# VH-VL binders against o27280, part 179

Target 1, 266 residues: o27280
Amino acid sequence: MDSMNVPEVLEIKRIVEESESVKTFIFSWDFRREVRPGQFVMVWDFRDEKPMSVSLIDPVRSEIGISIRRVGEFTDRVHGLSEGDLLGIRGPYGRGFELMGRDILLVGGGIGMAPLAALADEATARGMRVDALVAARTADELLFLDRLEAAGVNISTCTDDGSCGFKGFAHERLLTLEENHDMAAVCGPEPMMFQVMRILDERDVPAQLSLERYMKCAVGICGQCCLDDTGFRVCAEGPVFWSQELSRVREFGRYRRDPAGRRVPW
Key: E = the ipSAE of ESMFold2; O = the ipSAE of OpenDDE; V2 = 0.75 times the mean of E and O plus 0.25 times the DockQ between their complexes.

## First folded at step 7 (VH-VL)

Design B13 (framework fv_libevitug; at its last look DockQ between E and O 0.69; V2 from the best seeds 0.00; counts 0 for: pae E 4.6 > 2)
Fold by ESMFold2, look of step 7:
Structure B13 (fold): chain C 266 residues (1-266), chain A 123 residues (1-123), chain B 110 residues (1-110)
Amino acid sequence: as target 1 above (266 residues)
Amino acid sequence: QVQLQQSGPGLVKPSQTLSLTCAISGDSVSSDSAAWNWIRQSPSRGLEWLGRTYYTSKWYNEYAVSVKSRITINPDTSKNQFSLQLNSVTPEDTAVYYCAREVPRDYYGMDVWGQGTLVTVSS
Amino acid sequence: QSVLTQPPSASGTPGQRVTISCSGSSSNIGSYYVYWYQQLPGTAPKLLIYGNNQRPSGVPDRFSGSKSGTSASLAITGLQAEDEADYYCQSYDSSLSGYVFGGGTKLTVL
């Protein structure tokens, strides 16, 4: 399109408290408009606008859900809202996950489980076997476990402090898991995704990974979401990339960029 | 199984009103999981969506811009059917008319169609 | 005038693969799901593909759909004589505020 995208102002229909720090905000949605697991929306609180992954896609109820972790001033304000309050939504944007084969592995860290929960629902609806490795720092931060179990997903957990499941990092747990998947989908802290990608590449498991970068336009014009040395725009060519695409990106897993575009270490 | 049975006159004079009904069996016209559509097909226009009606907390109608000034789609819960009324017809309205159920679950399109009714508009 | 563009005809021999394209824009295929319908001679359209690439129960797996950008494609493998039909793509168009269909592709099995 040549016209500027304007956020649609939507009423918060329901709020689900997923943890002490994570809430899912549910809105009515016109499902004639395509939405895919791994795509994102820009959430506008009338002061600032931030990208958030879609975590619930429910065409029967005509609802989408957006899971938001409380991490700063914007998310503090959004977490302070109630059912019936308004938010602006633009999108969805970006390339979502592609499902293939019959056996899928999901590897999610923290809030990174949000888009993977949506993907798990689609995969199980297609009759795929779904294994999920759900990682967090502590047991209280493991997300969507009940939802995944109800969907028939085979869950493995790990926590940095060992308070639930395997004690250690996601990639360490992955080394102890079966190697017989047709594909994998990965989302979480970028250092975790880098380590997981290396293991999956060694095992010849096709993997798709979802990246987070700073965004303004969300339609590929402003260049704020570009990756070093490739010119890939996370909002347009991603946020979901194949591991092959990311193996050519020097910054992946090594550093990130602040809103001014400066390199900062992880 | 859901079935749609159409009825109505196949010949209509210019400037008159085209009126068709679609009877539903195996589902309810007031189901909050379905939308009820009218589509027509002609050699010159191909398949053309005319409009739909559906119920959630209340009844809604959506009509194609091309016919919006002339069309009415009405549900009838007591007879479990929905109707098409197209006013002021011309020979350009000659087509096979279909009713169809749309199911939004899993992003379905129009999964059940009526048998079709040829409506000819001529003097 | 169809908003979605399909080739008016396609042909193949039994056992072959055929594809049917459907070209749209950002106001339809680029933002909205794509559906495919098969219409056998003298019958109503039948839903063949929904949600870009999903098959309803009872549709053989030799039918498949795909979407890239503002274009969609229906592929038929293992072509059979009974596949001779008209095929229509369908989406929603935000600029017209309504459902839109392609012009249809007549598939001939030689």
Scores: ipSAE 0.205, ipTM 0.675, lowest interface PAE 4.6, mean pLDDT 88
Fold by OpenDDE, look of step 7:
Structure B13 (fold): chain C 266 residues (1-266), chain A 123 residues (1-123), chain B 110 residues (1-110)
Amino acid sequence: as target 1 above (266 residues)
Amino acid sequence: QVQLQQSGPGLVKPSQTLSLTCAISGDSVSSDSAAWNWIRQSPSRGLEWLGRTYYTSKWYNEYAVSVKSRITINPDTSKNQFSLQLNSVTPEDTAVYYCAREVPRDYYGMDVWGQGTLVTVSS
Amino acid sequence: QSVLTQPPSASGTPGQRVTISCSGSSSNIGSYYVYWYQQLPGTAPKLLIYGNNQRPSGVPDRFSGSKSGTSASLAITGLQAEDEADYYCQSYDSSLSGYVFGGGTKLTVL
């Protein structure tokens, strides 16, 4: 049995309050083990298990961070935890982002900024120029702004209500930005990603997008995260996909399947 | 600049204990940002990791399964060094032995090595 | 014999690009970072690549590392006479609970 599939009980080293609804939980990490931006881990609170993206990768401090939005019973319990408490972590799993070129555009919505924040750290460390379009419904939901700024990222904000930055959606803001990036990484609400991908494709900018689906096993066995028509398993072939891969996925931007296997529109 | 200086006998009789020391300069054996390793190299077995010691709020030791029953790696904070003891040696333990530092900054790559010590096991 | 498999030898002419492969399994390269070391005759190994594709300070950009699945590769562009050495890949193996090395590749510059 692969040790990667056994949850490790880890102590919460630190908790960072990113927003009213988002916390980053930091754990010690053995950096002999590979971890890439865009990959996810399975978080176990000894009752339930949920996939969460890695949002911090710090080999100097030997730490990783997992950002979790409060959205249900599981996340409510996790948000009630304190530093020093224990969680089970197994992984990482999935295909992470690849970096290429010198100029990269990050487009993130809400909690979708979590994996992109980790990617931003790596990209800036490599000397890449990083532009980030950070979108949220309101100003108070914008994530990782200080962290990104500290890393040297050029930030553009977008809010639905106009409380910060551009008033409108990410794809609308994107239309007003320059077309000078070697690649793009996108993560957020699927309708947002769908629109952003279309624009990037028209601009001939290679793009990677991170999908969110219901995942149970995280190892490509149960099939719960299979995408229609293609048979792509988000946990195995993803969650990061190239735009050309997603162009083959009919459900992308339209619907997903719930735990019962029913189609649920976005 | 971090340097590792090895010392110890180059000849050991069968069934005896191989003992080597690695003196550290430019870093601390008890640094929480380093791990201290022993590796050996021979024509027959190639490069072989033997074990490591490191400090993270307390001391930890990890040993290769192949030598776990015979090996001891001990840090000495007073002298800023760490040692290797390998018991019940046989001619198969003949090799060049290296101490090496690994650091989180380099994803625990071994970035500094000792000069190596040839240890021959012979009667 | 070694847990990680390397070709025993490689060769190239000055200025040429050469690659050295390192194959493993899911318990090592598939899950853990890969490192590369250069060893000149009579000397200790020198860290050449860490974290799959990162170069320590002082290592020329002619050296590059890559990893895909359970395999890794070291690429040397603009091959120079001074690059003649033994090259070793290294990773961690969860099944053995220890570091593992490749058998080494002797690179000859023709």
Scores: ipSAE 0.848, ipTM 0.918, lowest interface PAE 0.6, mean pLDDT 95
ESMFold2 (binder alone), look of step 7: mean pLDDT 94; pTM 0.953

Design B14 (framework fv_libevitug; at its last look DockQ between E and O 0.59; V2 from the best seeds 0.00; counts 0 for: pae E 11.7 > 2)
Fold by OpenDDE, look of step 7:
Structure B14 (fold): chain C 266 residues (1-266), chain A 123 residues (1-123), chain B 110 residues (1-110)
Amino acid sequence: as target 1 above (266 residues)
Amino acid sequence: QVQLQQSGPGLVKPSQTLSLTCAISGDSVSSDSAAWNWIRQSPSRGLEWLGRTYYTSKWYNDYAVSVKSRITINPDTSKNQFSLQLNSVTPEDTAVYYCAREYPGDYYGMDVWGQGTLVTVSS
Amino acid sequence: QSVLTQPPSASGTPGQRVTISCSGSSSNIGSYYVYWYQQLPGTAPKLLIYGSNRRPSGVPDRFSGSKSGTSASLAITGLQAEDEADYYCQSYDSSLSGYVFGGGTKLTVL
């Protein structure tokens, strides 16, 4: 078995409070080992294991960051941890984002901004022009704004309640933005991504979208994250998919399967 | 600008110890960000990584399995240099030896190399 | 034999696109960054590509690196006479706990 499949016990170096419900946990990383924006790691708190996206990649500090939203028992436990505490990390896994062109549009919703923040760093480092549409339910749930701004990203915000930026959904805001991007990367609630993808397709903007599904093994064996009809494994063939690939996925934007394998509507 | 200057004898007798030094300018051997490597090149073995030394709150050494029993890489903070010692050399150790820096900004690619030192093992 | 496999030679005419492959395994290229070095005759290797697909400052955009699975590739577009050199791929191997190099590819510009 590949060494990458064995959890490495790592100390939490720092914790950044991104919002009331989101924390970024920073770990030392051996940057001989490849890690790409859009990839995920399996986080093990010695009781349970969950997939989490990499949200920070800093080779200068030899650090990676994992942003975790507080949504359940596992994340509650993790959010209770302090700097110096230990977590098991294995990975990274999955297909990350690919950068192409000179101008990139990032569209993120909620915690979906996590992988996009990492992508933004890479894109800006490469000298790309980066526009980011950051969406959330409320202003206090908008993530990584200061970080993105510091990186030179042009930010547009969107909130459901209008507490910050455009009042409405990301796809609605997108309709008001100009069509001047070579590619787009999208991550957030699947209904949002579905609508955004539709608009981008109409505009002939190549788009990559990061899906979220229940993952157990992370290595494409257990099949828990298989997408209907296509047989795509989100952990192996994804989580980042091109829009053309997702056009073949009937469940996309409609439903997902829960841990019991039942269809759960979005 | 970071530069590496190598020094040491180019001829070593069999069973003796090969000794080379790499002087660093423009950076510190004890930089928390850098790793300092020795690599050799020969027609028979191509490029071969031998080992590295680096500082991260304390000093670490990594050695290639092929030479681990014979190799020592030591930093010298006072002189801002690091050295290579390879014991019990044989003609198979004849090669051009390079020191090189790994830079974190380049994802630990070896971005600066010494000029190389031909070391011949012969009686 | 080198842990990473490269073709021993490659050739092209000026202006052409040339690709040099580097094949490894899951213990190296499959999991770790790939680096490419250019070595001119009588000189030390020069870092050409780092992080699998990144160019250091001063390296022309004619050079590009890519990686897929357990294989990497160096592409040179608009081949120039000055590109004639030996090219080496490098990665880290977890099974050997050390860096590994390819056998090198001699690129000839015809």
Scores: ipSAE 0.777, ipTM 0.894, lowest interface PAE 0.7, mean pLDDT 94
Fold by ESMFold2, look of step 7:
Structure B14 (fold): chain C 266 residues (1-266), chain A 123 residues (1-123), chain B 110 residues (1-110)
Amino acid sequence: as target 1 above (266 residues)
Amino acid sequence: QVQLQQSGPGLVKPSQTLSLTCAISGDSVSSDSAAWNWIRQSPSRGLEWLGRTYYTSKWYNDYAVSVKSRITINPDTSKNQFSLQLNSVTPEDTAVYYCAREYPGDYYGMDVWGQGTLVTVSS
Amino acid sequence: QSVLTQPPSASGTPGQRVTISCSGSSSNIGSYYVYWYQQLPGTAPKLLIYGSNRRPSGVPDRFSGSKSGTSASLAITGLQAEDEADYYCQSYDSSLSGYVFGGGTKLTVL
C-alpha cells in the first residue's frame, strides 16, 4: 500500500492571517519527501477533502504552508481551527512549475498567488530576476506583497476597483508591461489565465499555467480531473501545464465541471 | 570548511558494545539545519544507514529498523561531537563505520563524511 | 538484499556517455528525493547528486541525475578515467522509516 494515498494527520504549527478571507496554515514537514512549487496537497478536515496548493516551502525551518481562502463550508470549517488543531494532509501531487532562463514573470489573481509565492522563493534563491503582477478585486485582497518584496521580487499590482495600483484586470495591466521575460508562470481565475495566456503567446513568452479541477483520488486513477478534448488529468499531467498544451483545450477559460459532470461557468 | 574526525576501537568482542565518536569542526552539532548520521559499509551488505540525530527546538533521533533495538546515537554539545553505541554485536556488524553530516532541510544528502573506522567483531 | 536495485557493474570508454540506473518503489524513489554518491577505492563516499537532479558546488556538469516514476538515473557524459569508481543511489523509504541505499555499481573506464 502507498502511504501517499492516505492522509497524514498533522498539527497546525502556526496560522498566518494573510487577509480577512485568506489564512496560511503552517505544518512541520519531512523534507525528505519531495515537494515542488505548483504541486498540491489534499487537505482533509475529517469530513471532506479538498485540493490546496503549497504556498510556502521552507526547508530551513522544516515547514510548509498551505494558503486557504474562505469560500464555502469546507474552508469555513478549516478557518475556524486554531494552532494545535489537526488536519489530514496527503500528497504532494501533480506536476510543478519548471524554471528556465534568468527572467521570470509571475501573474497571479487572488489565491492563485499562493503557488506563485512559493515559486518566487525558489526563483530568487536560484538568482533569477522575478517580476510579479499581483491582481485582486480590491486592495485588501492583494496577497503576499510584503513576502514578495522581502524576497526581492519586483511587484506590480492591479485591482478591479483601482484601490491599489493599476485599475483594471490583470491582462490589461500586462499589456502595459515590458515584454522581456524568458518565461511566465500564471495562476488565478481561469478566465484571467486564458486572457493572460493569449497575450503571452503573442509575445512568444513560454508560459506555464496552473489549473484547478474537481479531484477525488489525486493520482490520476478516477478520471474526475480530466480536461475535455485531450484527456489530460489535472492531478497527474498537471496541475501545471505549458500554454502550448492548453491552447488545444476547448474548455479552458470557458467552463468547468462539477462533481456530477455538469458544465458550470467559472 | 566542515570536517568530521572519527575515533574509537577497531576490535570488539561478540556480545559487547561497539562505541564510536565523531568530532565536528567547522560546524555545530546543534546546528538547526543539519543532521548527524552513522552509516556502515561491508562487502556483504554494502552501504547501510544506521541512524541520525539532529536538533531543531529539541533533539530528535531516527534509527534504522534493522538496528533500532540495539542502537543509540547521542550528541555532546560541550565537545561538539556525536557518538554511536551498538549493543550486542555479532560478526555481522563487522564493517567500516562512517559518520556523515546531512542537510535535510536543504535536500543535500550526506555532504561531509568522516574518514571511516574499520570495526572488526571477533573473539 | 538492498532496497534500491542498481546494476552491479557498468563500463564505457573515455569521452562516451554512460548511465547507471536505480530502481525502487512508490515508498522510496516514487515519493522522495534521490541522491548519488561516488566512492573511490579506499575513501569515503562523496556526494555527487542531491535533490534528484542537483549538483553540489565542485561537481562537473557532465554528471547529471534524473528520475521518472520509481526509477532514477545517473548520467556521466564525457567519461574520464578518473570516473572509475563505485556509485550508490540513496533515498528515503517510508515503509522502513529510514534512508536506503542501492547495492552500488562498479563503473569501469575501458
Scores: ipSAE 0.000, ipTM 0.496, lowest interface PAE 11.7, mean pLDDT 85
ESMFold2 (binder alone), look of step 7: mean pLDDT 93; pTM 0.949

Design B2 (framework fv_libevitug; at its last look DockQ between E and O 0.01; V2 from the best seeds 0.00; counts 0 for: pae O 14.9 > 2, placed apart)
Fold by ESMFold2, look of step 7:
Structure B2 (fold): chain C 266 residues (1-266), chain A 123 residues (1-123), chain B 110 residues (1-110)
Amino acid sequence: as target 1 above (266 residues)
Amino acid sequence: QVQLQQSGPGLVKPSQTLSLTCAISGDSVSSDSAAWNWIRQSPSRGLEWLGRTYYTSKWYNDYAVSVKSRITINPDTSKNQFSLQLNSVTPEDTAVYYCAREYPRDYYGMDVWGQGTLVTVSS
Amino acid sequence: QSVLTQPPSASGTPGQRVTISCSGSSSNIGSYYVYWYQQLPGTAPKLLIYGNNQRPSGVPDRFSGSKSGTSASLAITGLQAEDEADYYCQSYDSSLSGYVFGGGTKLTVL
């Protein structure tokens, strides 16, 4: 196998607490290896291995950042680590976002803002105008607002409970925003992405959406990340898909499968 | 404006050491954002990367496997330059030699090149 | 022989679009950024494209780069006489632990 498929043991250089439940782990990175917004890495804690999105791509400091939400045993263990502790990293993997045009809309829900923050940095460096709709359940869970503002991104917020910005769901806020972007990038809870995709499709805005599925190999061999009825592998043909590709995917927005293969609602 | 000025002899006898120097103006050899490369070019082999030197927390060298046993690249911070030594040369080492600045941490590539030095290895 | 494969020549007429390919493997182009250099006769190479598809300041937008799988491509639209030059792709190769260049493509403007 290529060296990309064997975990490299890296020291945690810095930890940023993004919220009560989200931390960004920062590592030194050799930027001769390609990394693009929307790609993911497999994080190995010497017991288990899980896919995580790249949220920071900083060639100036030779750093990448991986944002991890605490949701279970693996992420609880990783959140318990300190600067100087070790993690295994393999990758990056997957198809990242592609930029087009001059005006981009980002729509992120919760931890879904992580890969979009990396994309915003690239888009602003390219001279694009960037609008971001940042959504969460509560104000305390809105991610990356200061970073996006410093990059020159035009931010709109919404929260389910109304504690910051528009009270309601991301797709409801989207209806009140400008309709003429050249493209959009969307990442967040799959039900949110489904509703946002339908609005963007009606507006004829090309959209790319980032999916998450259970992954084991990350290189397309084991089949665990396949989408029902299409054969698309999220780790190979995705995780970023164009809205047109997703329009033929029956399961999108309707259900998911847990690591045991059981259908569960979103 | 950054400039790289090469110097060194254009004729070297077989089995001797090829020595070239690249002087830097408008930048520092110890810049923590740059790497300093040597590349050579011949009609039969095209462009061939030889190695680089760079500083982060300390000095590092990377050398091409094909010349690793014979090559040394040294920075000289007092003169703001870096050098190439290639030992035990043969006629196959005849080429135009270039120095180049690279920004590897910015994935920017080799953006400033020296003028080139033709080195002929012959008796 | 070069690790990255380019056609030895390409040609076009003024105003035409020309594409130059660069073929590699999973140990280089498939995993690492691609760069393109232009070399005019008697001069040093000049950086033309970095990071697969980005242009340095001063490079006109009629030059563009792209990458798919283990192959990369340089496209030149609105071909001009001064574009007659040699073009080289470059990447990193993990099996050689070093930078690698394509063999070069001589572009002739007819």
Scores: ipSAE 0.011, ipTM 0.564, lowest interface PAE 9.2, mean pLDDT 87
Fold by OpenDDE, look of step 7:
Structure B2 (fold): chain C 266 residues (1-266), chain A 123 residues (1-123), chain B 110 residues (1-110)
Amino acid sequence: as target 1 above (266 residues)
Amino acid sequence: QVQLQQSGPGLVKPSQTLSLTCAISGDSVSSDSAAWNWIRQSPSRGLEWLGRTYYTSKWYNDYAVSVKSRITINPDTSKNQFSLQLNSVTPEDTAVYYCAREYPRDYYGMDVWGQGTLVTVSS
Amino acid sequence: QSVLTQPPSASGTPGQRVTISCSGSSSNIGSYYVYWYQQLPGTAPKLLIYGNNQRPSGVPDRFSGSKSGTSASLAITGLQAEDEADYYCQSYDSSLSGYVFGGGTKLTVL
């Protein structure tokens, strides 16, 4: 690749239907270009471009996977694609997760499990014990359970409607769980992450959290993903942040900026 | 100081519906940090959790498996209270019923309890 | 027949140390926090211990909780007459998706 900022046109090698609303698109990847769990790529469908987390990193098969939830026009178009179709991929970008310790807790909500699934693979490969709290609205929206299980992850599930596992939210499940870990990685709805972070802080568990913001350039230039007060650029300094960093971000868990730059509540 | 005041009939006929109310003072039923529980106690079954209601962007209910098919816990924000309805009661439902607050922000567990209401199911 | 198992009774003399056990399984105590409640005659249960070993404000330090594996224990040191009550352990059970209580232990101060 000549330029990291130029999309590489890649063929969709295969598509995995994770849920009714989530698909994983798998591409051949040249691993001379390193990619870490927690990093994202910009996906270009030749009309629009959106940041997507890497959910699969397979150096053996020379593949990466990008899990995409159907949530709007862009993702609708992407979900309409088939194996063999083309997408533009540029990246990876951003700061990924760091692994430390022996025991790690993953807390994921919805599509937030995407980067965590990749992290789980790496952690287990390193011989870490991985516990994963997987949250979703309903049972059919729980992501990557089979994959996580196959990797040797200890899974705990929670659903809003109680259709699978603990009935309630991730932070509620976490409050009842005694087990401590050397570190935690969190990704999901920001209100969830906010609550989870607070609990983890109280327990003195180092935590990394992956934020989602509107990104345009992905290289820290345009400023659209800039967090208030701190000036952190989610695409450059993030999307993975330590809890200590996020403690300085007033908007965290409270609001975000829309494409027009307006504050919108979660 | 948070207090819970229970009210409702102490006698219910078999097959009828047991109805109790728990009025909250010093806190809001819609507090996003609290869950509002019903527990009952009898010599035969000991303490038994029945269910809870709580608000987090929307209302949620958790019910014990043992009574799930018969139980309804409803919040009333206008009166700052929550209620228990248990349908198709039998003598086995005879117990002292308690409402209790679960408030993890201060303490885990049920930190505030109502005074209890003896409900006897008898023909 | 409670999900959590407690001895039905315990006793001690003033000044003694007494221990009340609470036995569960991996689906409850083994994985979740344990709580303890004190219930005086004719009153509602009172939260005594939360989070396995934490005391709410107002609870004397002579009360302590511990947990190991699938079992928990409440210890009372310097037993006093006013400690005569029923004590219940409580946890969450994942298999039942709900809170569970022990059968209770009647503590008599001799």
Scores: ipSAE 0.000, ipTM 0.480, lowest interface PAE 14.9, mean pLDDT 91
ESMFold2 (binder alone), look of step 7: mean pLDDT 94; pTM 0.954

